VHH binders against q84jc2. Designs and how they scored, part 122

Target 1, 232 residues: q84jc2
Amino acid sequence: MSKMRNLVEEKFLEFYESWVIQLELYLHQLLIAHNNNTMSETELRHLISKLTTHHKAYYTAKWAAIREDVLAFFGSVWLNPLENACSWLTGWKPSMVFRMVDRLRKSRVVLVEAQVKKLEELRVKTKFDEQKIEREMERYQVAMADRKMVELARLGCHVGGESVMVVEAAVRGLSMGLEKMVKAADCVRLKTLKGILDILTPPQCVEFLAAAATFQVQLRRWGNRRHYVTHS

## First folded at step 7 (VHH)

Design xa12 (framework vhh_6qgx_2)
Fold by OpenDDE, second read of step 8:
Structure xa12 (fold): chain B 232 residues (1-232), chain A 126 residues (1-126)
Amino acid sequence: as target 1 above (232 residues)
Amino acid sequence: QVQLVESGGGLVQAGGSLRLSCAASGRTFSSYAMAWFRRAPGKEREFVAAISWSGDYTFYTDSVKGRFTISRDHAKNTVSLQMNSLRPEDTAVYYCAAPEGFSWYDLTSESGYDYWGQGTRVTVSA
């Protein structure tokens, strides 16, 4: 059965589809750069910059959308079920990227001691930040269950115009809290990504970004094949 | 090989304090995070606290947050756990843990660590 989508969902769906297409194009460029090793450092840095800009564009669009309807991102209709199942607070879990870095490290990527130390520190920091957010989210959810959800449930038993207004106000309050949590999570994502890219050399960055993009694109493809999802 | 030796355990009354220390042999893991775990009677070993190699970041299991403090001294190659406001449920054998090298395992998981001490017993009486 098709789910009814609101305007925010529809707009972001369209955006995301285009965004993913562009990501695939960048992935192709990353793979070429990585496999051929013919690009200069300057060229690699430009490519990295394009990718980082692309990711920034995503969050710019996301944050604009969540201001309108943050709840849309907790059902992300633009993602397939597999992608949604792998989501942490409406996106990728920050600590996950370190698995990718680890894969690189165990491959042909050679990290110097200074990089290893910095990556380790960043890993711990990221974990710390994730847990902090999770605790806040938990606290928020518990608080909502104790107050707002009970209130909403009680109001739902009453029919009337006044009840509708109160419910809407309560939902707005809930949304504000969720928006805060989502933004916090996104900040950790962005900081983690930036941190990794600041530590790695341009060739290493390209390899990392290629791995990350590959994983993202393949996850989408696998999910689509499994569930025959069409977003358009 | 690297050896970890815990000390500082003992019997303490509820509300009391203890300071555990772990002395590490070797220099190789000074660049990596270290942690404390504990095993209560009849329970599985659980994560207690971890500290980054720089000491700038620490995190704790929820049950000890605000009561326990992990710290490290690179010069002495030691990691410490200050335990305040101890409770009977804190009774356990406490283990120091360190990785052999750089890893991407969860720092709250036993799998993230390669070296373990023999443990020091902490008993908190009611």
Scores: ipSAE 0.022, ipTM 0.355, lowest interface PAE 4.4, mean pLDDT 86
Fold by ESMFold2-Fast, scan of step 7:
Structure xa12 (fold): chain B 232 residues (1-232), chain A 126 residues (1-126)
Amino acid sequence: as target 1 above (232 residues)
Amino acid sequence: QVQLVESGGGLVQAGGSLRLSCAASGRTFSSYAMAWFRRAPGKEREFVAAISWSGDYTFYTDSVKGRFTISRDHAKNTVSLQMNSLRPEDTAVYYCAAPEGFSWYDLTSESGYDYWGQGTRVTVSA
């Protein structure tokens, strides 16, 4: 299991580093578009589409990797300790992106009343969906201390064909449960991003995506500056 | 600006029910979430329940889940709190709260709300 786990980690590390480099390139394009307000709506929509495709590519790669080794995403080796400390179920907490939306409200970009109502409803829905996942996680953690799991832990002290098979089945079940929860959280993330982009105008989308990408890139840089050669 | 007026408080026996109503006026009522908070004598204010502007999403503090139901009526500009199976520990002054505008704060946080009613008193006897 360790060698399969290491292969998944190495492959995703290579993917993620390339993905972040491309995100920085897209951030550069978003900042140029924002500063050069002469771009057509069609040109802005094309740039927004590149960013949404880029984020979808991340989840496509992530879900393929999780199917092989979901535990690689808990305390990921391709993330620095600061990025890992800020993670909620292997990624960003969906409701936190509304802090990026707050920048639009405080900038000179005018959000009309209809947009504000839709954004507030989406924010509340996102928090509601987060709570459902948190309740499922709590139920999962309680199941870990269930009588059956306690019995399996005791059986782990004795190695034999029957006990080994029962323990292996239980561990496989735990991994499948985590995979479902991570995918559920990722679905909330994707729905939240799509919802925001559907509500905002193309110039507002560019500003929002620039703010989100800036935060992600800066968080990585801050954490990397504090990274030590010896790992905790 | 928003004006909030609570009503429906009173004295009830344990196991009884009360319906609190909050009459709201102003542009922000139908655009944002609304909440109920309570304050027992000698204690700080605590969150009770919140409802989204559409009424589709509701939040409750654990101690009232299954017993209290928050709802809103856009036609009457009111938000209501139906309180069932009341307990002595539910004794408090209940406050309706509304934001001045769009709130980015947790709906369970007092800091998310700018307008508060004067409160309506609920006393639950043993």
Scores: ipSAE 0.042, ipTM 0.544, lowest interface PAE 6.8, mean pLDDT 83

Design xa13 (framework vhh_6qgx_2)
Fold by ESMFold2-Fast, scan of step 7:
Structure xa13 (fold): chain B 232 residues (1-232), chain A 126 residues (1-126)
Amino acid sequence: as target 1 above (232 residues)
Amino acid sequence: QVQLVESGGGLVQAGGSLRLSCAASGRTFSSYAMAWFRRAPGKEREFVAAISSSGDYTFYTDSVKGRFTISRDHAKNTVSLQMNSLRPEDTAVYYCAAPEGFSWYDLTSESGYDYWGQGTRVTVSA
């Protein structure tokens, strides 16, 4: 329903705005921790755990929302146009985290050989997993353009129980396919994030999370400023 | 002295196959991903394929996916690119690339690689 779609969008918008405000507060704590070398390993692990829990909360809320209306995430009203332009399957592209850390914190991370080997493996694995999902997305788009699907769309213009049932089944199948694809992409995101955090030391994790949060927050601010300039 | 030497290039007809090899000397790259790039006449260098340190994960640019296969042999310190179903658009000089150490550069970025071979020429006739 359009009413259900609006409700899902409203609820997630409210959630996301609060989630971003809390992310900014955590970013402030990460920057303080990064600039202060007096924090204990236990204190750093506690801060890292708060960020990990915060990201887990996002995916818990997202998966509940896409179960009700996955299409809300392909035209997200809680994201500005710049954030939407940078999205890959309704979220950040997993391999982007490697570029983001390089651009924002190059030369600040000193890695030992064992970490290098694991991170190099993760980099290629992440790209491999992304490519598998992109092939599935391509197959989905081809299926959407298939002649049989076009014929079903035409049948939807006719009033009749049998035709209506067939069209409804097809639309349900398409939505389920998108939901599965989005969840697969989110699983790659979570595996990439967990993989990096498992490889890095607590101070390196703080630097990584600070870089990631900084990029996310700044991208939102840049996009919002562009929007205001356009309307002025 | 670190050196990468490509071989296996040549002239082939469309639909044909070639196997490129890259031999590394002066150091081992067993802990690092390695990549192949290419430069067609009048174009910029572009990413072709990369392989993880274990060899278990590979990544290809869309235009070669399903046609090219990258592999590595740690004992021989060699990375290979098997090219099948070649097209005229694959005509280029092919380069092997390896990093000096870990950086957070994207796998497909030239900036992530410090060591380059001189290249091997592949010409695909129509």
Scores: ipSAE 0.466, ipTM 0.805, lowest interface PAE 2.3, mean pLDDT 85
Fold by OpenDDE, second read of step 8:
Formats: C-alpha cells, structure tokens, sequence
Structure xa13 (fold): chain B 232 residues (1-232), chain A 126 residues (1-126)
C-alpha cells in the first residue's frame, strides 16, 4: 500500500528536491575550486557564503514546516530508506562531520596546531551537546508512557467523535516536545558547522564543504539505486 | 612516545573516597581530551570518565555520575579522578588514556585513545 502524504510532506518534498539539485550544482563548483586552486581568497569566501546561505535556507524551511507538522520529519518521505536510516533526530548527526575534518588532516591540507586544538575542543563540545539532547530524548520517550499516551491507547479501542478531539490534543502535546528536540538538534548542527568553518581557512573550508556535500549526494544516489526510488 | 603513569589506588571501605592521578609525558598531550577506564575482575575494560582539553566538558558513565569527578591540570600535565561514595562494584584496575592526535572517534570508546597507563588498583571493601 502506498503511503498517503499530507500537505506538509508534499510541500517539503518539493522544496527538498529543488534544494538538493542546487546543492549538486554547488558541489560541482566546490570541486572545481578545490581541484583548480586558482581562485582568489575573495572568490573562495564568496563560494563558501553561497553554501552557508543554502544550508540556512534549508533550516528556515524546515523550521517553518515542523511548526505545522514535526511528525512529518520522523518519516521524511523526501528521503530514501538509506538516508532515513542514517538520520539522527531528522538530520545528519553533528559529530559525523569531524570525519570530514579528519580527512583534511590526512590529506595535503596542513592544519596548524592552533587549528587542531580548536577543532578538538569543538569535537568534544559537539559530542557533549549531542549526548545532552540524547538524554533529553530518552527522558521524553520514557515520559511518553504518561497519562496522554494511556489515554491515546484507551481511545484506540473504540471509535467516537469525542475521542478524535482528545487524540488530536494529545498528539499536539507530544508534537510540541518533539519539535523542541528537533530544533535543539538543528542548533547543534548549525553551531558545529559554523564552528568548523570559523576555524578553517577558505581553501580548507571549500575542501570540507565539498567532502560533506559529496557524502550527502552520494548517500542519496546509493540509496536511490538500491531501493529504486525516484524523487524527481 | 607519550607515557601515562597512574597513582592513588588502594584499599578503601564502602562509602569512602579516593583520588586517582595520571601524569602524562609530552607537551602535545594538552591539546586533546583525556579519559579514565577501568577493568573489574572477570569483566572487560569499560569507560569511566573523559575530559576535554580545556576542561570545560566532562563525560561519565552512568554508574559513576554524581560520585566521580574528572579534572585536569595543564601546568602539571595531569588528569585526576576524584571518587566519592565508593561501592564494592567500583573495584577495578583504573587506567588513564590519551589519544595520539586529532580523531573523530567516540570519546567514550577505547578506540578513541592510543596511549594507556599500566593501571592502578582500587579495591572497595563492603
């Protein structure tokens, strides 16, 4: 049976498809910039700015959508099963990006000691923030077995008009908690990204962003091939 | 090569306190997180606590939260573990651990660390 999509899912699907197309274009530019190494610092900074703006646009759209229906993002119909399986609280796990940073360290790019120290501190901070959110999520999940959920379970045993309103109210309450968690996670993502970009030089930023975008695009491609999914 | 030397272990009664210390050699060591692990008799080594380079962030296994405190002294190049309200289940050999360099590995995993001390034995009697 095909899953029915609600309005929020449909709208965000359309948005995300366009957003990914643009990301691929930027990825191409990043790769050219990285491989050619002829661009000026000003040009590189401009490219970096375009990418950061692009990511900000995603979260702007996401936060608008989650206000309407945060539950849509826990199914994420715009993602293939592989992408969904790799998701942490409706997005990429912040600590994962340090793999890309580590790649820089192992490549031709030389990180100075001051950068390494800052990156290490940021890595630890990111982990700390992730764990904090995870603990909160765990508490939230445990708390789900509360009066609201009991009421939902009870109401699920029979159909009635009054029951619908009670169920909707309970779901709204749960959704508000989830929205808070998702926003918290997104804040960690954004802070982590900003932190890394503030530490790296423009050429290093380009390489990092290229690696990150490559991973994202390839994950989508691999998932689509494996599961025969077409999003466009 | 970085060397780690633990001290402060011993026999203590339940409810008592101990302070472990680890002295590290090398200057580059101060740029990275440090951790304590422990191995109880008949069990595998497990994560106990970790601390960031700055000391601003600390991590603990659930069983020691509220009882143990990890700290570090950059001037002395040491990391310490203050253990309060000790329990018989805290009995173990405690190891200090440090990474060789920058890593993306989990700070709560053994894989995140490259250098290990010889360990100091902590015995908590009932």
Amino acid sequence: as target 1 above (232 residues)
Amino acid sequence: QVQLVESGGGLVQAGGSLRLSCAASGRTFSSYAMAWFRRAPGKEREFVAAISSSGDYTFYTDSVKGRFTISRDHAKNTVSLQMNSLRPEDTAVYYCAAPEGFSWYDLTSESGYDYWGQGTRVTVSA
Scores: ipSAE 0.311, ipTM 0.727, lowest interface PAE 1.8, mean pLDDT 88

Design xa14 (framework vhh_6qgx_2)
Fold by ESMFold2-Fast, scan of step 7:
Structure xa14 (fold): chain B 232 residues (1-232), chain A 126 residues (1-126)
Amino acid sequence: as target 1 above (232 residues)
Amino acid sequence: QVQLVESGGGLVQAGGSLRLSCAASGRTFSSYAMAWFRRAPGKEREFVAAISTSGDYTFYTDSVKGRFTISRDHAKNTVSLQMNSLRPEDTAVYYCAAPEGFSWYDLTSESGYDYWGQGTRVTVSA
């Protein structure tokens, strides 16, 4: 166990709690905008920009944190067990976001054929990109079970300065591999989100973002409620 | 009426190849992803492959990756599945599937597809 790991976890926990509070405030604004059709396109675009900036801030903070300790994101202390159970490579699964598009079926503004075509293309591309990352994760897990890595783990059971240094170097190499994969997954998330927002009109973007934020906030609330009975 | 007609099934030795074709009539599916599913004797229908609207992106089930290739011809309104290095485990009835409209269901879910062919039988002998 390292001291640096505790500091990264504490710092990101504080960041994440503030980030979620701000997300809830933005969700409130999105719901008002969705229910009020008198808002101008400029006002809607400004609100959408606030949400995209907020999500970018999350990835900026996350990438800084994983550079220090990527393992903190596998079983995150700032997420409840339900949120952790729903994670795919330290975050939401990109293809799942297309389920939020179902809300647009009940929208006042119906998706036009050109939008449907682009969304279908993006949906398959997202699954393609996910599969590439899953293959890399599989290769990584096989490499973890490699004879050389197993032997290094065995050496770590014997107290000694030289063997400790060798094990530490191996662990750093493994962490760098995980960091690369997490960043690749986050890039698919950001490309998928941007792709959807680029296809949708501003009112549809507001409705989509409201659905996504509602799901995220509700998942957190349901997970927190289910833990009330285990509070000592 | 919308109809999907499959062809190209048959009997082949292990290690052999077959090309399945699906011709759509009554409607074009150029704006939608299309898929192939299969059902082996005594099993549920399972996803095999899907192709994007442009044909630029494809998705395969793990057991066929590297061996099968899905492609589409927009002018002919046709989707094909090239099956190489066939194994006895690939023995099944193969179905072509297309959606009626945009689906929120995952690409691999039968629920995402409204139009189905009658199936073409593929038998791979050891």
Scores: ipSAE 0.307, ipTM 0.737, lowest interface PAE 3.9, mean pLDDT 85
Fold by OpenDDE, second read of step 8:
Parts: sequence; C-alpha cells; structure tokens
Structure xa14 (fold): chain B 232 residues (1-232), chain A 126 residues (1-126)
Amino acid sequence: as target 1 above (232 residues)
Amino acid sequence: QVQLVESGGGLVQAGGSLRLSCAASGRTFSSYAMAWFRRAPGKEREFVAAISTSGDYTFYTDSVKGRFTISRDHAKNTVSLQMNSLRPEDTAVYYCAAPEGFSWYDLTSESGYDYWGQGTRVTVSA
C-alpha cells in the first residue's frame, strides 16, 4: 500500500529536490576549486559563503516545516531508505563529519598544531552535545508511557466515538517534545559545521565541504540505485 | 612514542577515597583527549572516564557518575581520577589511555586510544 503524503511532506519534498540539485551544482564548483589551486582567497571565501548560505536555507525551511508537522521528518518521504537509515534525529549525525576532517589530515593538507587542538576540542564538544541530546531523547521515550499515551492506546482499541480531542492533544504534546529534540540536534549540527569552518583555512574549508557534499550526494545515489527510487 | 605511567592505586575500605594519577610523556599528548579504563577480575576492560584537551568536557560511565572526577594538568602533563564513595564493585586495575593523534573515533571506546599504561590496582574492601 502506498503511503499518502500530507501537505507538509509534499511541500518539503519539492523543496528538498530543488535543494539537492543546487547542492550538486555547488559540489561541482567545490571540486573544481579544490583540484585547481588557481582561485584566489576571495573567490574561495565567496564559494564557502554560498555553501553556508545554502545550508542555512535548508534549516530555515526545515524549521518552518517541523513547526507544522515534525512527524513528517521521522518518516521523511523525500529520502530513500538508505538515507533514512543513516539519519540521526532527522538529519546527519554531527560527530560523523569529523571523518571528513580526518580525511584532510591524511591528505596533502597540513593542519597546524593550533588547528589540531581546536578540532580535537570541537570533536569532544560535539560528542558531549550529542550525548546530552540522546539522554534527553531517552527520557522522552520513557516518558511516552505516561497518561496521555495510555489514553491514546486505550482509544486506539475502540472504533470511533471516543474523544478525538484527547487523541489530538496527546499527539500535539508528543510533537512538541519531538520538535524540541530535532531543533536541539540541528543546533548541534550548525554549531559543529560553523566550528569546523572557523578553524580551517579557506582552501581547507573547500576540501571539507567537498567531502561532505560528496558523501551526501553519493549516499543518495547509492540508495536510489539500491531501491530503484527516483526523487527528482 | 608516548609512555603512560599510572600511580595512586591501593587498598581502601568501602566508602573511602582514592586519587589516581597518570603521567604522560611527549609534547603532542597535550593536544588530545585522555581517558581512564578499568578491568575488574573476570571481566573485560571498560570505559570509566574521559576528558577533553581543555578539560572543559568530561565523560563518565554511568556507574561512577557523581563519585568519580577526571581532571588534567597540562603543565605536568598528567591526568587524574579522583574516586570518592568507593564500592567493592570498583575493584579493578585502572588504565590510563591516550590517542596517537587526531581521530574521529568514539572517545568512550577502546578503539579511540592507541597508548595504554601498565595499570594500577585498586581494591575496595567491604
């Protein structure tokens, strides 16, 4: 049976498809910039700014959408099963980007000691923040067995007639909690990204962003091929 | 190569306190997080605590939260573990651990660390 999409899902699907197309274009530019060390620092900074703006646009759209229906993001129809399986609280796991940073270290890019210290501190901070959110999520999940959820379960056993209002209130309460968790996670994502970009030089930023975008685009491609799904 | 030397272990009564110390060699050591692990008799080595480069962030296994405190001194190139309200189940050989370099691995896992001390024995009597 095909899942019926709600309005929020449809709108965000359209947005995300366009957003990914633009990301691929930027990825191409990043790769050119990385492979041809002919761009000036000003040009590199401009490119970095375009990417950061692009990412900010995503979260702006996301936060608007989750305010309407946060549940849509826990079954993201705009993502393939592989992408969904790799998601942590409706997005990429912040700590995973340090794999891309580690790639820089192993490449021709030389990180100075001061950068290494800052990156290491940021890595640990990111982990700390992730764990904090995970603990909160665990508490939230345990709390789901509260009066509201019991009532919801009870009502689910009956066909019709009982208080739709009680069910709606319970769902709203759950949604509010989830929205809080998702926003918290997104804040960690944004802080982590900003932190990394603040530590790296413009050429290093370009390489990092290229690696990150490549991973995202390839994950989507692999998932689409695996499951014979086309979103665009 | 980084060398780690633990000290401060011993016999203590339940409810007592003990402070472990780990001295590290090498300059690069100060750039990375450090950790304590322990191995109880008949059990596998487990994570106890970790501390960031600056010391601003600390991690603990659940069983030691509120009782143990990890700290570090950059000037002395040491990491310490203050253990309060000790319990018989805290009896173990305690190991200091450090990474070789920058890593994206989980700092609460053994895989996140490359260098290990010989360990110091802590025995808590009932």
Scores: ipSAE 0.284, ipTM 0.709, lowest interface PAE 1.8, mean pLDDT 88

Design xa15 (framework vhh_6qgx_2)
Fold by ESMFold2-Fast, scan of step 7:
Structure xa15 (fold): chain B 232 residues (1-232), chain A 126 residues (1-126)
Amino acid sequence: as target 1 above (232 residues)
Amino acid sequence: QVQLVESGGGLVQAGGSLRLSCAASGRTFSSYAMAWFRRAPGKEREFVAAISGTGDYTFYTDSVKGRFTISRDHAKNTVSLQMNSLRPEDTAVYYCAAPEGFSWYDLTSESGYDYWGQGTRVTVSA
């Protein structure tokens, strides 16, 4: 059955669809730039800045939405089932972008030793930050089985104005905790992207961003294609 | 030719300590993370600990966190594992691992490492 949508879900669905369409347009520009050796470094930096601003706009919209309803981002209606299956704390797993970086070893513009050293350290730092968040999430989930939560669940089965207010306050508290963790994960994503772009040259940045955008767009198409091809 | 040689294994009673060392030769690994893995009899290799190229970031499997400390010496091209409060469950052959170059694999995955030592045996008695 189709899932009912609330206002936050409808608003973000509209935003996300427009955001993905613009990402595809930027991907086209990145591929043209990658195949054109006549573009100046200033022109390449301008294109990289457009992509960076586009990703910043996504997180600005996301953080506004999770302030209203963080649970909308767990099992998102604007993502197909394949995209949702690949999510790590409501988005892409930060360390996964290093798979795109690995492609640069075979590019026309080879990575120098200093870049490799910085990328390797950033990769390990990113994994360290991921595990710290995963441990916090696990502790949060364990806390949901706390005696007080069990008592609140039991109380919620006994209808009353007082029990409704106590349950509402508890749910609000849980949502605030999830919001904090999602924002922490998004901060790791942004720091990882910035770190990679700071290490790479403009032509390498264009190749990296093109690879990342291609994967994101193709994953969405693969998921949508399976839905339409399946005779269920 | 690249070689990793582990040392420091042995027999110890529960609650005891051992220090494992891995000496690398044939190349420098100062820019890459290095790791320790272990394999108990009849089981697959599992991750134990890893250290970044700079030494600023260390990783441990949950069962050894707080008891084991990984460290490295760039000048000597060595990675060490200080093992405290040893338990019978720590009994295994311990392997030092290093990558050939930049890898997209997770540092806790054996797939991320191309160079392996022969291992050093650690036996913890009850």
Scores: ipSAE 0.200, ipTM 0.650, lowest interface PAE 4.6, mean pLDDT 85
Fold by OpenDDE, second read of step 8:
Structure xa15 (fold): chain B 232 residues (1-232), chain A 126 residues (1-126)
Amino acid sequence: as target 1 above (232 residues)
Amino acid sequence: QVQLVESGGGLVQAGGSLRLSCAASGRTFSSYAMAWFRRAPGKEREFVAAISGTGDYTFYTDSVKGRFTISRDHAKNTVSLQMNSLRPEDTAVYYCAAPEGFSWYDLTSESGYDYWGQGTRVTVSA
């Protein structure tokens, strides 16, 4: 059965499709830059800035959308099943990106001791922050069996239902909590990304961003092929 | 060869305090996180606490939060675990753990660490 999409889902779907297309274009540029040792530091920094701006645009759009309907992001109709399965609180898990950094370490790119130390510190911090959010999420999920959820469950047992206002209020309460959690997770994502980029040199940043973008794009492609999902 | 040697274990009454220490030798671990694990009688080894390379960040298993404090001394190449308000449930062999190098694995998992001490026994009596 085809899932009926609400207005928020439709709008964000359109946005995300365009955003991914642009990401693929940037990925191409990143790969060229990575394989071209003649690019100046200024050029590399410019490219990095373009990518960071692109990512910021995503979160700007996301945060605007979640204010309207955060629940849309827990279904994420703009993602295929594989992408959704790999999602942590409506996005990528922050600690995962360190695998991309590890690729740098194993490549021809040499990280100096000072960078290694900073990256390790950042990794631990990121893990700490993730765990904090996970604990909060767990607490939230346990608390879902509260009066509001009980009321929703009770109302669901009646064909005609009781007050629509009661249901709406309960849903709003749930949504507000989820929105807070999603924003917290996104903050960790952004801080982690910024932290990594602040530690790496411009050439290293380009390689890191290329790896990250590659993973994201390929995950989407693999998922689409497997599940025959096509997006306009 | 890298060696980790724990010390400071012993018998203590409930509510008491104990300070464990782990001395690392063979190479420096100043850039990498270190951790404490424990194995209670009849149970599997579990994560207790970890500290970042610089010491700026620490995290703990829930059952020890507010009671245990992990710290490190870079000059001495040691990691310590201050255990306060000890409970009988804290009775275990405590192990110090360190990674071989830069690791991307979960620091709350045994898989995140390559080197282990022999352990020091902590017994908390009622």
Scores: ipSAE 0.028, ipTM 0.428, lowest interface PAE 3.6, mean pLDDT 86

Design xa16 (framework vhh_6qgx_2)
Fold by ESMFold2-Fast, scan of step 7:
Structure xa16 (fold): chain B 232 residues (1-232), chain A 126 residues (1-126)
Amino acid sequence: as target 1 above (232 residues)
Amino acid sequence: QVQLVESGGGLVQAGGSLRLSCAASGRTFSSYAMAWFRRAPGKEREFVAAISGKGDYTFYTDSVKGRFTISRDHAKNTVSLQMNSLRPEDTAVYYCAAPEGFSWYDLTSESGYDYWGQGTRVTVSA
C-alpha cells in the first residue's frame, strides 16, 4: 500500500488538473495566433497577458500549498513519473526555457542583435541564480545529515511524547528551509520568464510561449502512456 | 579571421601561481560569456571557469573555487585566469573558448563554444 494523500495533495491535484486543461486551451489559441498573421499587436498582448496570469495563478496556488506541506511537491502525486523525473527543485529548470527560444532562430521572425545580447546576459544570470540555489540545497542536505539531527531522530523513535514534540519542531524547521529554497527557485523561474517576454516582440512571445506549452503538454502525454520510453 | 591566443603557461612548483591570458582578435565578445577549459594528460577536456559578457557573473568548477579567479578587460578584448595555490592535479593544457553567437548550451559545455585557442601548457611539479 502506497502512502495516503493528505488534504493539501488532494486539493492541489484538483487545481493542477484544471490548470493543465486551461493551459492546453491557451496553447491552442497560441498556435492559431502563430500560424495566422491577422491578429493585431493589442490582441497578441492580450493573449500573452492571459498566459502570464495563468502562470502567476499556478505559483499563487503552489506557494499557498507549500506553506502547509512543502514535501507534497517532492514526488508530486499530480505529476506522472516522467514529469517528476524531469523536475528540478519541484519544477522546471529555469535555464531550460532558453532552449524553447531556439525556435525563434529558425522562424521568419528572427532575433535582432540587441535581443540576442540581452537574452545571452539573461541566460548567464539564470545559470548563476540556479547555482546559488544548488549550493544552498547542498548546505541543506549537509545540515539534514548532521549528527545532532540524526540523534534527535533516534530520540523520537525510542522515547515517547516529549522527544516526539522536539523532533516535530526540528522537522518544521527543515520544512521552512525547503519552502524558502522552493520559493527562491520559483522566483528564478518567474524572473526568467518575465525577462524573456520583456526582450521579445509580441509575435516572438507567442512563438516562445507556444513552444514552452507544447513541451509541457507533450511531456505529460508521453509520461501518461506507459509504452513511451526514453532511450539514451 | 577570429583568433584566440593563450599565454602565461609554464612550469611552476606546487603552491605557486600563474596568470593565463587570452587575447581575442578579429571580433569583440563583450556581450557573450567566455570560458577556460583544460585537458590533463590522458583525460578529456573539462570546464574550469567562465565569465559573463558584462563580467558581473563568474563560474568555477569545484576543484578550483577559491584558488582561481577569472576576469576580463573589454578595452583589451582579453580574458584572464589567475591561478593561485596550484596543485599537481592542475597540470593540463588550458584553452580559451568563445561563442560565435547566442548559445543554447550550458556555460560548462564545450558545445556552447565555437572558437578555441591552441592552448597553453601548465605543469605543476610536486
Scores: ipSAE 0.084, ipTM 0.582, lowest interface PAE 6.4, mean pLDDT 84
Fold by OpenDDE, second read of step 8:
Structure xa16 (fold): chain B 232 residues (1-232), chain A 126 residues (1-126)
Amino acid sequence: as target 1 above (232 residues)
Amino acid sequence: QVQLVESGGGLVQAGGSLRLSCAASGRTFSSYAMAWFRRAPGKEREFVAAISGKGDYTFYTDSVKGRFTISRDHAKNTVSLQMNSLRPEDTAVYYCAAPEGFSWYDLTSESGYDYWGQGTRVTVSA
């Protein structure tokens, strides 16, 4: 049976498809900039700014959507199964991006000692923040066996209109908790991204952003091919 | 050559305290995290604690939280583990660990570290 999409899912699906298309365009520009050392610092900064703005737009849309239905993001219909499988609390895992930073280190890009120190500290901070959220999530999951969930389970065994309000209230409570966690995770993502971009030079930022965008786009492509799904 | 040398292990009664120290030589590790691991008799080596390069962030395994404190001295190029309220289950050989350099790695995993000390034995009697 095909899953019926709700309004939030449909709207965000449309948004995300457009957003990914734009990301691919930016990726192309990033790759050109990376392979052509003739661009000025001003031009590079402008490109970086476009990408950061693009990412901010995603989270703006996401936060608006999760306020309406956070559960939609725990079964994201706009993502293929591979993308979903690779998701950490409805998005990319913040600590993952440091693998991309490591790629810079191993490439022709030279990181000065001051950058290395800052990046290392940021990496550890990011890990710390991730673990904090994970612990909170674990606590939340354990708490799912609380009175509200028990009531939901009990009510699920009986058909009765009088219990609908109780069920809805319980679901709302659960959703609020999830929303808080998702926002916390997104904050770590944004802080991590900003932190990295603040440490790197403009050329390094371009390379980093290109790597990140490449990973995201390729993951989507690979997933689509494997599961015979086309989202764009 | 990079060397890590642990010290401070010994026999202590339950409820007692020990302070372990690890001295790094050969190069500076001030920019990178350092960690303590331990191997209890008949068990595999497990993560105990880690500290960031600057020392602003610390990580602990759940069983030692609130009892153990990891710290570092950049001037001396050392990392320390203050162990309070020791329990018999804390009995193990404790190892100091450090990474070779900046890389993507899990701070709580053995794979995140390239250099290891020889270990110092901690025995907690009941």
Scores: ipSAE 0.127, ipTM 0.621, lowest interface PAE 2.1, mean pLDDT 87

